VHH binders against Uncharacterized protein MJ1128. Designs and how they scored, part 3

Target 1, 280 residues: Uncharacterized protein MJ1128, of Methanocaldococcus jannaschii (q58528)
Amino acid sequence: SQPLYSENPVIQYFKNPKPFTVENVNMPVTYYGTICGKYIGYQITPHNVNEEARKCFYKYFKLKDKNPKEAERYLKRGLFLTEYLISQADKETAEVDEKNITFIVWRYNFEFPLYNLSKGWRGALCQAGCLKTLYLAYEATGDERYLNYANLAINAFKVPVEKGGLLKIRIYKNKSYYWFPEYASENPPYVLNGFITATLWIGDFGNKTGNADALYLYKEGLKSIKTFLPMYDAGDWSYYDALGHRCNKHYEHLHRLQMLWLYNKTGDEIYLKYYKKWRE

## First folded at step 15 (VHH)

Design v1
Fold by OpenDDE, look of step 16:
Structure v1 (fold): chain B 280 residues (1-280), chain A 127 residues (1-127)
Amino acid sequence: as target 1 above (280 residues)
Amino acid sequence: EVQLLESGGGEVQPGGSLRLSCAASGFTFSSYAISWYRQAPGKQREWVSTITEGGSTNYAESVKGRFTISRDNAKNTLYLQMSSLRAEDTAVYYCAKELSYDELWEYFTSGTPHDYWGQGTLVTVKP
């Protein structure tokens, strides 16, 4: 029997609606157009959302003492976008080494034909960016909820790609190395700049929070960077990925910036070597 | 506003010593790596030395063993002790706030420059 109109939960909902708000905000929408013959169109990506969020937080931190009112605007936006990210994160559990690891991960809502990625693909750069965003939110507010999410986000880097995470073991000379693929798949292209960025953001998180996993992942990541750098050497230029695609000028510049930054950070001469070797 | 002000430059004979200073303001000095650069006449600006926020130091090969970079966080000041100066050390020396990685990334993605330089101080090494 159909419930009476007065007893219909839908009707009751409309009579006493739960809070429902339409957020009139400027979401970072990216136009991808057509990729490899596939129309992707306009997309809201977790990558761009976290990027915008981080920018807002950075502005907040710069302005909070100088112009509190303006700073608050940035904080509000940053937090909004952070909450959006949280709402979009998938919570997963995977068994790794006989232990269950719960993690959150951000997926893209469209296919990326260039690397044969299906809808729902994920990447370490995006993940690390979201991690950074969550931490910034925590730093800005002191709300441990954000830190808790960050801790869940870092766990994704402990989980193999095959199990839904963002850890890829890369073999070189019969040794295993950690990799965090910007484009996670069984056979990722092993994009260098994304890996470097992810590694450094993981490290930053570890250093700031004392998260042991992050610190470990950071160390392993650095090891991998040094180990595989020669493979990205195209002579006076660098490869973008392990597939042999050369960098464009934009990403070549990034590689050199990263090399110099890493050299200054670590003192490892290998970074200086390639900074000098690669050209723009 | 980030400000860097170099001082201590001057004329010195080969083999001489000179100490440069850089007074920094407008940012959390202790949180950033900071560097010396130099630009000789007719040449491009070159990196000389960096001291990280943690106190680690790096040097260009050309100055290694002769120059010492240091910082006083309480004074927001960067130093460059130069010894055994050579003619080829003649240049305008600049202090630069290095980018955090976040700043570097922001620069890369937005194009907004986040590196800051002082006006420089001239060092002339001549007999």
Scores: ipSAE 0.653, ipTM 0.872, lowest interface PAE 0.6, mean pLDDT 92
Fold by ESMFold2, look of step 16:
Structure v1 (fold): chain B 280 residues (1-280), chain A 127 residues (1-127)
Amino acid sequence: as target 1 above (280 residues)
Amino acid sequence: EVQLLESGGGEVQPGGSLRLSCAASGFTFSSYAISWYRQAPGKQREWVSTITEGGSTNYAESVKGRFTISRDNAKNTLYLQMSSLRAEDTAVYYCAKELSYDELWEYFTSGTPHDYWGQGTLVTVKP
């Protein structure tokens, strides 16, 4: 009737900490409870930190000319969260096609039993969210340091998952396609919504900065979205992943929004087709 | 900030034609898909037509072949050329800017609205 906990007192403290304040700013935490019989507990995740930081920057941009005092408060919080993310990044180097690629990556400090992921796993949605946050910090301040970190972060999408990066190659009809897995592993579940979002945020970064690698990855990601999209069709509903799990209503709604957006952006009728077909 | 101002509505006989305009400001017009919607008395607002950033067009089945959407990016203006008008086309017609992906994500994650609808322009097709 109770969650399973480690008997180690230090691990229990870490896995179920009291809420805390860092300086005069509360950190966003997520309570995962127990996943597939494993206690995960409270976690500060890069994904949720990105969510909060982005909202702070948007509020800053909206208010900076109308209410500078309040806008400055949001700017300070946005930058604090961005600096937290930078402090948590791991810098790595991998050899790819006889060249060394240096990149930074964000990791989750807990296991994820649903997809058999050990502590230290990474994901493309979180990574692309960090790109977004870093670019917003650059836009707000003009500080090139944020852009430099973002350029290192984009490099992770050029490095195969097997070498610590976020690129997985999918084969379909004897052709190779790029995939950026939300849950990176040797055999990822290929979650659709996270791949779409990562691709689009990579593209936004490339368009705003001119980063040639980001623009190339965006083009390849779009090809893959279109190519693999029919595999996620369950009729009047959609699949969450390539393992046949149907979306709940929340993520079905997101899939419909993504289909309409992709149609509006690309003009490709396949997206309008699935927008009309998938009934949430 | 985003402003969409529809014009060109009025009364018309069945089989007649009208051209609606939508003047846009407060955003980079050429970077977004723009749509027409309509709302007949006592009915839900319904999609009519969309023109994408790249100029691709699509239409609701009920208006296909009779309505033509177009855009003039130099004038930040959206158009709807309506012909062969029918009584069932009587409605208030609205112009809408489609979302950026960031606006879509904010809506999905927090429910924050990011769209703008003009006051609309009334089209009345006489019985």
Scores: ipSAE 0.689, ipTM 0.819, lowest interface PAE 0.8, mean pLDDT 87

## First folded at step 17 (VHH)

Design x2 (from v1 with T50I)
Fold by ESMFold2, fold request of step 18:
Parts: sequence; structure tokens; C-alpha cells
Structure x2 (fold): chain B 280 residues (1-280), chain A 127 residues (1-127)
Amino acid sequence: as target 1 above (280 residues)
Amino acid sequence: EVQLLESGGGEVQPGGSLRLSCAASGFTFSSYAISWYRQAPGKQREWVSIITEGGSTNYAESVKGRFTISRDNAKNTLYLQMSSLRAEDTAVYYCAKELSYDELWEYFTSGTPHDYWGQGTLVTVKP
């Protein structure tokens, strides 16, 4: 996803320029401008690094048999960015249900005033993106070190937000549901597209590796997507979050793609219903 | 490399039946929804039917009740059983692999298209 989740028209239309590299190494950046009166400016975020790393790995896989020299350039770039992500991870241990869980977490080193987030906040989309990037690095190299980090990254979704992780329990009709908040806090805005993507990438990891925790989290995430989906219905359009912000056209298109994909995957008619209802 | 190979097309009389097959390779067939599309001469390609990973099916209104989609995951093969054929059903029929979530995300973030179509099989319903 793009990091431009603002009603500020200037923020939503800014390109994501790359900085000029003095060492022939480009790091992806996002320009946040001013958010709710606070200047955030240019930031290197784990999300942007993940996006570029994954693109590099996908290009590597497409080219490795067709143009090995060009493919190697993408592999080296992808691995460089993956190692950067690893270097930025915080390793933590938390007690959950009388069991210690060790996990790694990526944090944003700036505040995000739109959702009242202090410096050091974390998000499920970024985390699941790192999980996916680590798995792609493992797939490209066979180096189990990347898989070991991915297993630590998945553990963050088992740890409650209040204990430094990425699990929020959402209550509906006296039942508890799992949520992986893009903007983790005690009272998150429950952004939908990031939760869906995180759930699906957790599931992909579980399916490819047999990681039982990932498979369980995936099942619980799917249950929550279905349960809370009606809350995001704005008629012929959809809400971005649980705070009543309507999607812009770009993210409305993503919601439609996600609905169709979930229908194709599950056969559940609720997804086809909203795919048809949320028209461009 | 994803490969989709349609077969079973031919000429039929109105009211006749045909069974189309699509042999798939280069991907885990059972993990994807697979669709049939068709394109009449001079017209845009149109969706006909889909079968999901879990076996749920759906059909365009124009073919509902006359066409049946099915899959054999052990043989990596998709089928379309066509009955009560009409002149309007004359078209080249294509099977298509639907996108993985990673391909969808790549399309959304980068605009990179992913189109997985076979070469098609011609169905002609005689006047």
C-alpha cells in the first residue's frame, strides 16, 4: 500500500521520490509533508523498504532464467534492503498466557498525528510486509537465516498491542475476534485494507512453511474480515477505517480487488456481494 | 511458466452440446480460481464462468442453466460443459488463471499487469 493515507490533498498527490544517492545506493522514501499541523517530511519507513525489496525479488524470479545478469542486480538489491530491515528490527520477549514469546518488530521513527500515534509506533501491514520480504529472501537464496527471522516476525501477531505486539482483540456481539492493526494503539482506527493484506500474507507464509501459528492466525484473521466487513459498507462505496473516512478512488479500487480475490479464494458470497456493491 | 491449453471446440447445430477442456501447468492448479471467457468476432472478451479454489461456481446470466463449469484438481484440468447451444454462443473460448494475492498487490502498487490466458478454442454454432 501507499503511505499516503491523508485527507490532505497535497499529501495524497505527492510522488514518492527517491533520494539522490552519493554512494550509488538508493533508499526509498516517502514524503508525508505536514500532518495535522505537524511537519513529518521525508521518511525512510519499513513499509517503503519492504515494497521495493519485494519488487526486486519478483523481478529476480521473472528474469533469473532469461537475463541472469540483470536478475542478479535485482537479487543483490532485494537482499541489501532485506538486510537493512533486519538491522532495524527490535527483538522483544513478552509473557502471553503464562508463556514467553520472543518476537521481532519494526517501528516507525516518527509520529503520525492523523491517528494520534507517538514516535515508535508499529503496524501490521509493515510487519506482514517484512514477513513476506524475509520469506522471498529465503526462497531466492535457500538461506535459512531469513526463515528464522520470519518465524520471529510472525510471533509479533501473537502478542497483544499493549505488550508491544500486533494483536488487538475486537469485540462483536460478545465474541472476541483477532485484528492485526495497521496503526497499532489501544484504540486503533481499524484500517481495513492493511488488515486484509496482513492476514493474507500471514496465511501465505503458513501455507508455504507449515508454521502452525501462522495458519491459526490466518484462520482467525479471515473470520474477522468476514465479521467486520459490513461496518465498512458506505453504500456504493467503502470506508477506509472504522472512523468513517471514505476511501479515495485508489483505495476503493484496492477494496474491490480484495473482495474479488477473497471470493475467488473462499467462495463466500459475502465478498462477491461487496465487490458488486462497491462500484467505481 | 504458466500454460493453459484449451481444447474441445468445433462446429455444432443449434441446441447441440460441446465439452471444452483446459489443461493447466506451471502453477499449483488447486490453489487458484479458474475462469472461462469468450470472444466473438469483432466483440470484446466477456466473462462466462468461474470455479473457485473451494469448488464454488458462478455464471454469466446469458449461460446460466446451460453451461456447467467443473475442475479435476488431480488432472490439473478445467471443464466447461455447454448444452442448448445458440448462435450467440459462437466465439473463441479461453480459460484464465486468476491472480495470486502477490500478483494482485504488484498490480495495485506498480501497475504491473498479470494476464494468464490460453490460446483459445473455437466454438461455432451453425445458423
Scores: ipSAE 0.683, ipTM 0.810, lowest interface PAE 0.8, mean pLDDT 87
Fold by OpenDDE, fold request of step 18:
Structure x2 (fold): chain B 280 residues (1-280), chain A 127 residues (1-127)
Amino acid sequence: as target 1 above (280 residues)
Amino acid sequence: EVQLLESGGGEVQPGGSLRLSCAASGFTFSSYAISWYRQAPGKQREWVSIITEGGSTNYAESVKGRFTISRDNAKNTLYLQMSSLRAEDTAVYYCAKELSYDELWEYFTSGTPHDYWGQGTLVTVKP
């Protein structure tokens, strides 16, 4: 087993690293190439970083009792990447309903021409992934600092996109619904899988921590999923976004898994309907 | 290691009944939704029925009213009671462990499949 929190040198190291230390580690770097005639090249994204961090934590949890030494390697990497994410987060304050909400948000350091996003754009999927990562770090270490950051991260979902957050109000039949756009903009493409994933991660966080905001956001997210799901039905296949782009095989599979999980979680047969209807 | 073993298949006449079983091991059975699938010769595998962790059930339209899914958590066993069998029900029947929340996200991040299938049991409906 791993040493206690107070005795674990890995945990202690990342709690207060020595300034000017050079970390020679493998960072997830994504090659974007040229998009819409613009060269984006290699980028370190908070999305890929949190993804790798989560992988590390999952492996840590699986190995911590079986192979502590190997598990420690994953813990170290996971924590490093988590700390990196923390260092890259922007802290913001916005006024919402006459209240000031302080939140942290992760932005991309490059433009994304496909959706006309300028440098500094943000997304709900990435945010939720970072949230999940922070919570996993908390679970792994017991360090409440991670939980505190997670609580700041969740606040971004309460803030409208127009105010720098990740909440988009989507109208259907004269009713307002919550949406967390994978690509936050005035007119997002409303990617479905990202929204579902974000919603589920928010829900998980709420269930694990009792965070009332997360629980509320989760509930609203589920309402939205159910409401808009028919719009993503392409018959025996599903649409990736509200623009009518069909899923590739990867995302089709993901949609089906998401439907199945949603059905299992909620008992709502609408999800099972689409699970059965969509193919892969 | 996750293991699923289907049994109970055989030959039956149209209108007959058959009960399939799926013995599960290597995981906390009660914590997972479990489904039946079937694959007819030359056709794609299709979903037949599911029972959730909480015991909720659902069926494909083609089998609704004829098939009944159930589970015994104490025995780690899934069942499929089939009645009013038709020729079109002829297929290899598979039980599958569905993904939990954690497994879903692990899959999303790692790309490793976490859905497990048995070897299947053959059901032949023949006059």
Scores: ipSAE 0.018, ipTM 0.419, lowest interface PAE 5.1, mean pLDDT 89
Fold by OpenDDE, fold request of step 18:
Parts: C-alpha cells; sequence; structure tokens
Structure x2 (fold): chain B 280 residues (1-280), chain A 127 residues (1-127)
C-alpha cells in the first residue's frame, strides 16, 4: 500500500525549495587521505550521504509516533540529504536490446586508485543505497516524485556496466549470471557483501512496490549469490572479493550476518552452511 | 509495538515433555524468522532453535532430536515441543523476532542491535 500524501510544511519545503537558499547542515565528509600515492583528501560521497539519509529515515519511523517533534528533525535531515542526492544524480539513456532505457546514477567525484577507478566511477552498493533512500523518502512523505526517481534508479541495474549502468554479466561454467558490482568497471573485483546488500535492497524495493524489474533483478541476484558463494570460501573464513582478498574481521562478521539473514529469509540451507563454516 | 509472550513453562520430570508457546503481535509474523532462546541460572543466554520465514528449521546441538520448533502464522504463534527433557534443559525460555536486514545493517554500521524478546517462561526439569 502506498503511503498517504502529507501536507506537512517540511515536506513542502523540500518539494519546492527556494533557489539560492543556503543550507548549513552537517554533511558526511570522508577523509580518504592518500591512496596508492594519490592524494584524495576529503570527499562527500553519495554512499555516505545516502547512508546518513537512511539512518535519519529509520529514526524518523521509530520516533514519529513516540516523539513527533524529534522525529521531524530526522525527517528534515533525511529529506535534505535525499534532495541533495537527487541533485547529484546523473540522468543517462542507454540502448539495451534495441530499447532505450533512461536511468539515474550516482558517481563519485574522485578517482579510486585501489581498484583503478577514474573520477566519475560508480557502484551498485551506492546505487542501491540511494534507491533505498529514495523509497524511504517516499514512505515518509507520500511524495511520488521520490518513487519516480527510485524507478529511474532501479533502471541502472538493467544497463550493462559498459553502457554506463551497473549490470555486469558474470560467467560461470558457460552460464551467464547477473552481478551488480560495488565497484563498476570492465573487470570489477566482485566484492561480495556489496552485491548481497544491493541485491537485498533491490528485492525490498520490488516487494514493496511491485516493480517487475526489481523483482526480476532480485531473483537473478539471489541466483548469483548462491552460485558464486563457493568462490568466496576461504575455509573457515571468507574472501572479500574475487581477487582473493580475505575479509578483515569487520567484513567477515558482515558476511556471516548476511548468510544468516539470507537463510532466515529464503530457508536455503546453502546460506546456513557458510554461516556455520565461516568463523569470526 | 512488537510484543512477544511466552507460555507453557512449568515443572516436569526428567524424560518428560512440555510444549511452549509464544504469542506474537505488533509485526507481520509470517515475514520474520523466529527463534527460541534459553537462559539457565548462572549461565549466558543461548540460542535453542529457529524457524525461518520459509519454514526451515534449525536446532542447537544440545536439543537436536528432542525439540521441535513450529509456527502457526494464522495465529501468530510460535511453538516449541520439548521431549526427553533433561535437568540441563532447566532455564527460562524466550522467543525472539529475528532482525530484518535493515536492522542488521543498522547494527553493522552503528553497533546498535534491535532485538525483540519476550519475558520468558520458566522450565524446570527435576525429579
Amino acid sequence: as target 1 above (280 residues)
Amino acid sequence: EVQLLESGGGEVQPGGSLRLSCAASGFTFSSYAISWYRQAPGKQREWVSIITEGGSTNYAESVKGRFTISRDNAKNTLYLQMSSLRAEDTAVYYCAKELSYDELWEYFTSGTPHDYWGQGTLVTVKP
């Protein structure tokens, strides 16, 4: 069910902001320092912005009935960050299977030498996070504008990486599988946790909205997770990516949580197997 | 508001059987995995069993073959059938709603878990 539209002044403010208004807010700024000999410095990333936005919305939903006044503060912040994300999104059109697909995508405004990414690189985890953020904004406000943007965001996952999207076809035993790379490139490292999270957020969006593309992508994503899990098995530990990097303790814990959740959601014993196998 | 209410606890002799129930409200019961936990005197709380959203089940090694978890989604109720009870099964038994992925993600990123537990029901196994 769709949320009810609200005439809340806060909602109206962000729906129709006044040009040249200065917003003095705490933006998530990440210090990257020097990576592989290149100074990256302080950066505002769409990843961190959407993360903060989501946190705000989560707080809003938890507090809206208990403490409306405090909840409103979180709503304001969440909506601001959402609007910021919208303003930072690139709108693109690509031809896929002789059809034009219009999508929005969030790019990073700096190079990431660790994975040989040039300025303007993109990633599925970030994209999915932004998607989630947009939907949360929709849930919070009932403003269909956010849903429309979410629908554009999901389209990026239908477009091959080579055409500016976030779909990578990964081959295994002469079969094709969908992948949504956390670091999109011609040869992505195929980070596992980012793919899982992206897949799950896509699925959540599909389940909530009935978006057929999202539902399809979710199913394909799950198929891929199951298929490639063995490749990320390092025995009593897991690999972070397909390049053979082992997880640190932090990401090992995440992998195990993801396995457990996937098991709880799907009942598929393969996830439980790896949950039990991997240690932390 | 999420609410979980355990019942069915009591005193039973070794080798006996007991059936616990957990009545759930305040959330879409059928959309969540639900677990049983127990805490014995002087010990830490331990996981006992889980039933997934899809209906799959899992058990701690200590109770495998003796306990059976089940759910009735129409009644929003979780069950734990206990058989061949032992003295070491004496504990307060809790039912818990497992976290959504968003909740897990929040936990992962912020370190703040959001576990939902009932008040528990006491099971005492003694001659």
Scores: ipSAE 0.352, ipTM 0.723, lowest interface PAE 1.2, mean pLDDT 92
Fold by ESMFold2, fold request of step 18:
Structure x2 (fold): chain B 280 residues (1-280), chain A 127 residues (1-127)
Amino acid sequence: as target 1 above (280 residues)
Amino acid sequence: EVQLLESGGGEVQPGGSLRLSCAASGFTFSSYAISWYRQAPGKQREWVSIITEGGSTNYAESVKGRFTISRDNAKNTLYLQMSSLRAEDTAVYYCAKELSYDELWEYFTSGTPHDYWGQGTLVTVKP
């Protein structure tokens, strides 16, 4: 019963301004339970929506030549979730170095007590996931509107967190380094895995589109990963963040995968060193 | 679709040499690390060597100093020069494309495996 793209209720809403109820769309829900004694519960977050949308697009691309009818169902669902994300984005403008930058961001509509975040917080991992989702929608449809939103999403990484964006400057040995915080605040916890993923998806976008800002952000992000990586070394294990929280087994596995991937991509021995050192 | 085709296997005497090739298509060859793996009869598949996107190389200790991996990005071809071969090197040798980051992330988040292997080429080192 999933509607066709042209019959998608969200798309019908935009063609006909009169509101109507949307049913049977099966939105992804995440159960957060209780975090640091605070009940968070069930949430529809932009992160879990963009993850589901990407899975749908990957299935579409895998199936489109083998089973076009099944592939079309995944395309329609992926596009529905992408349109939902667009509808939830906040469009903002900030002045940075005497220039106005217009960008879009996605927010979490609940608090996150572990890092002392109030309702409405934003994060680089979620942002990069939405960026990736928008590009996949563009790739699937050829609709330039999705690419235009992706370019607005990339702009958030150029805007300091203090001005509503997702760029944090880290200082090390009198040098400034870029960081894209997974949990954005004035003093973020500098979670490693989300920064790596955001950097790599920004780079993928830049490489595929030629977006010069994305390519620059990617280069700066890679420099920061290498520079700060030793701070996350806990011996034969790794730290999740810069606050001393050790990874659980699940995220230690991710860190090892990320180290190997970065070695495969860059050839830099520092990543192979930590891949071998961090034994899950 | 990703296609990897190994060749160059055969029989050799101990101490001999062989050169394996892997012809690649269906992806941007120069954008990925490419690896050799091998599987001896009755054993698990094991990593042998890798060459990164930028040309850096690494080897399993059991082959270091005897095997040399290389790539020709203009010909979309991976090579493994094997020398000082031993009976223990007898195996089917496989070429493998390493994952994109999206594939890695999908594996991490959903457990979905991504495997890009060739058909393999048999190397037999006589006792």
Scores: ipSAE 0.696, ipTM 0.846, lowest interface PAE 0.8, mean pLDDT 89

Design x2 (from v1 with T50I)
Fold by OpenDDE, fold request of step 18:
Structure x2 (fold): chain B 280 residues (1-280), chain A 127 residues (1-127)
Amino acid sequence: as target 1 above (280 residues)
Amino acid sequence: EVQLLESGGGEVQPGGSLRLSCAASGFTFSSYAISWYRQAPGKQREWVSIITEGGSTNYAESVKGRFTISRDNAKNTLYLQMSSLRAEDTAVYYCAKELSYDELWEYFTSGTPHDYWGQGTLVTVKP
């Protein structure tokens, strides 16, 4: 049987790690090679780290009652990567509507020439993934510290991109809509799949925690998806971004799955329409 | 249709005991872990306890040693025995169907499964 969370030695270890301890672990390292003539090389990204952490937590949940020993390995790895993410997050404060909002955000420690992003760029998909990771850590441990960090992470989505956050206001027919850009910049390409995924994860967090900001952001996100979805219609195919780049097969498949997810979640037939319209 | 209905809430004095129930329908009860959550006024919903389909249990530190979660699969009912109640235990208590292990994996890879909650039952601890 699994020990109570408070008695779990793994949890205890990460609550109070010994200073100057060397953790010799397999970190997710992504090879970018040369992009647009610039050598980027090997990079540790918060995106890949949170992805691996989530994978570990899901494995833990699946195994915890079947094979506790193996499950513990995944728990340890998941928690380590979560703690790493926490240590790598930047804490910022911005003034929004005459109120100060404190938030944490994960930045990439290299330039990304494909979208003319400078070192220190950020994105909503990565942020939402980190948010999900923190919540999974909370579910796994009951440690509210993770939930507190998650609440700081969600705040980034309330702060305009221009002020260091991840909220972009997108205008359509003289109305304002929320967007969470996968690649945050003054003029983002408005990648669709990243926005959808981020919106869904924000909504999930809101539903599970009752976080009012998350719930609001989720509703606004859904509104935006419905509003702008026609702009991503390329006939029997979909566009990857608002710049008119068509999806490759991988992202076309993802868009269709996301249509199904959204339909399942909301019951809105517009998503079913595009699922049927788009091909792969 | 998945349905969860909490009951057993009420007013109790500090140090008292209360037993909550959650009646479940619309899904294979025995195949899912079920949790208790609570939400106090002005606070976010917090996890209280979980019992897996295999019978394993866990508790939040704040209720450890005082609360006991159990289930009766034959009756499709979840229970929460609360003892040594404190003022800070005052909240609306919710039962929730957790994702199955398979659903968790699918959620990670290719889906967004629904989370289901009951309407909640109010527990008030006051002198």
Scores: ipSAE 0.005, ipTM 0.203, lowest interface PAE 12.2, mean pLDDT 90
Fold by ESMFold2, fold request of step 18:
Structure x2 (fold): chain B 280 residues (1-280), chain A 127 residues (1-127)
Amino acid sequence: as target 1 above (280 residues)
Amino acid sequence: EVQLLESGGGEVQPGGSLRLSCAASGFTFSSYAISWYRQAPGKQREWVSIITEGGSTNYAESVKGRFTISRDNAKNTLYLQMSSLRAEDTAVYYCAKELSYDELWEYFTSGTPHDYWGQGTLVTVKP
């Protein structure tokens, strides 16, 4: 509710300056309740913040030519939430193959007992959502600072989970495959829907920016989706993860949407096969 | 703004042929799967055919072997070649843009529908 200052300090130096404000500065809150006997409660997470920010940017792009005043309100809110995400990112450097990789990563400030995650855990879906948010902020403003943060966010997918990043190697038939775990740990549950979404958003970023690492990660992610997809087949239903948990109806619907989308994109019949096989 | 404009409908005798066109604008045509749907009088709209981004095609059983979908990415145009037409093929035919992944995700998370349809073109097959 209080006045907010400009993100660009030079703007404050107008003749007779006063801070301008944004109309809506509330933070999205997620209620987790109790999970496996542990009270988690209300949390502000980078995932729900990036989701709200993206919705604001989509509304901005829809309205910018038709209702500029309304569009400006969504732009300001989207940027406010994006700056919050930037303020919460941890910047890290890790040595990978004798090269230092600098990256940013977002963490959850609570445990997640279902998958035995300690406070401070991170996930590829949340990371890719923040990546998308940063790119949308860049697209809306032309401010290269957002693109620079997005490039740092991509780097987390090149760093092994064991070194603080979001890359896990899965072995199948003596071959190595890339995985971006939605719930990152030494032994992740390999949740499918988040891996698919992260892969596709990495690919979108690579296609729009020409970022070579993103394009490579996208291609490797697509190979892994196809390779591991049969592992998630439960007959007329699908598994949520590699631990044998069946999807609820909501996520089964998402899996079917993802299969159809991948078929529409690639023409690969494996996706149409599972779209037809999995019911909801 | 996404725009889809169907044309090429008309009256034909049973066994005849027509070619429908769908001119597309306001999006990167080559990056999306595009579909044909139809709606007969008093009936629900039904899927007819799809052509994927990579050019793979699929058809409803009722039209397989008689209809051919194609696309010209340079002209941003979708086609439906209809042959061996029957009275049951009488309908308004619509082309439709399939969703981007962002639109799919927005639907999943928020329930917001995304539907991109043309105005339709009428095909009438004489009894």
Scores: ipSAE 0.682, ipTM 0.824, lowest interface PAE 1.0, mean pLDDT 88

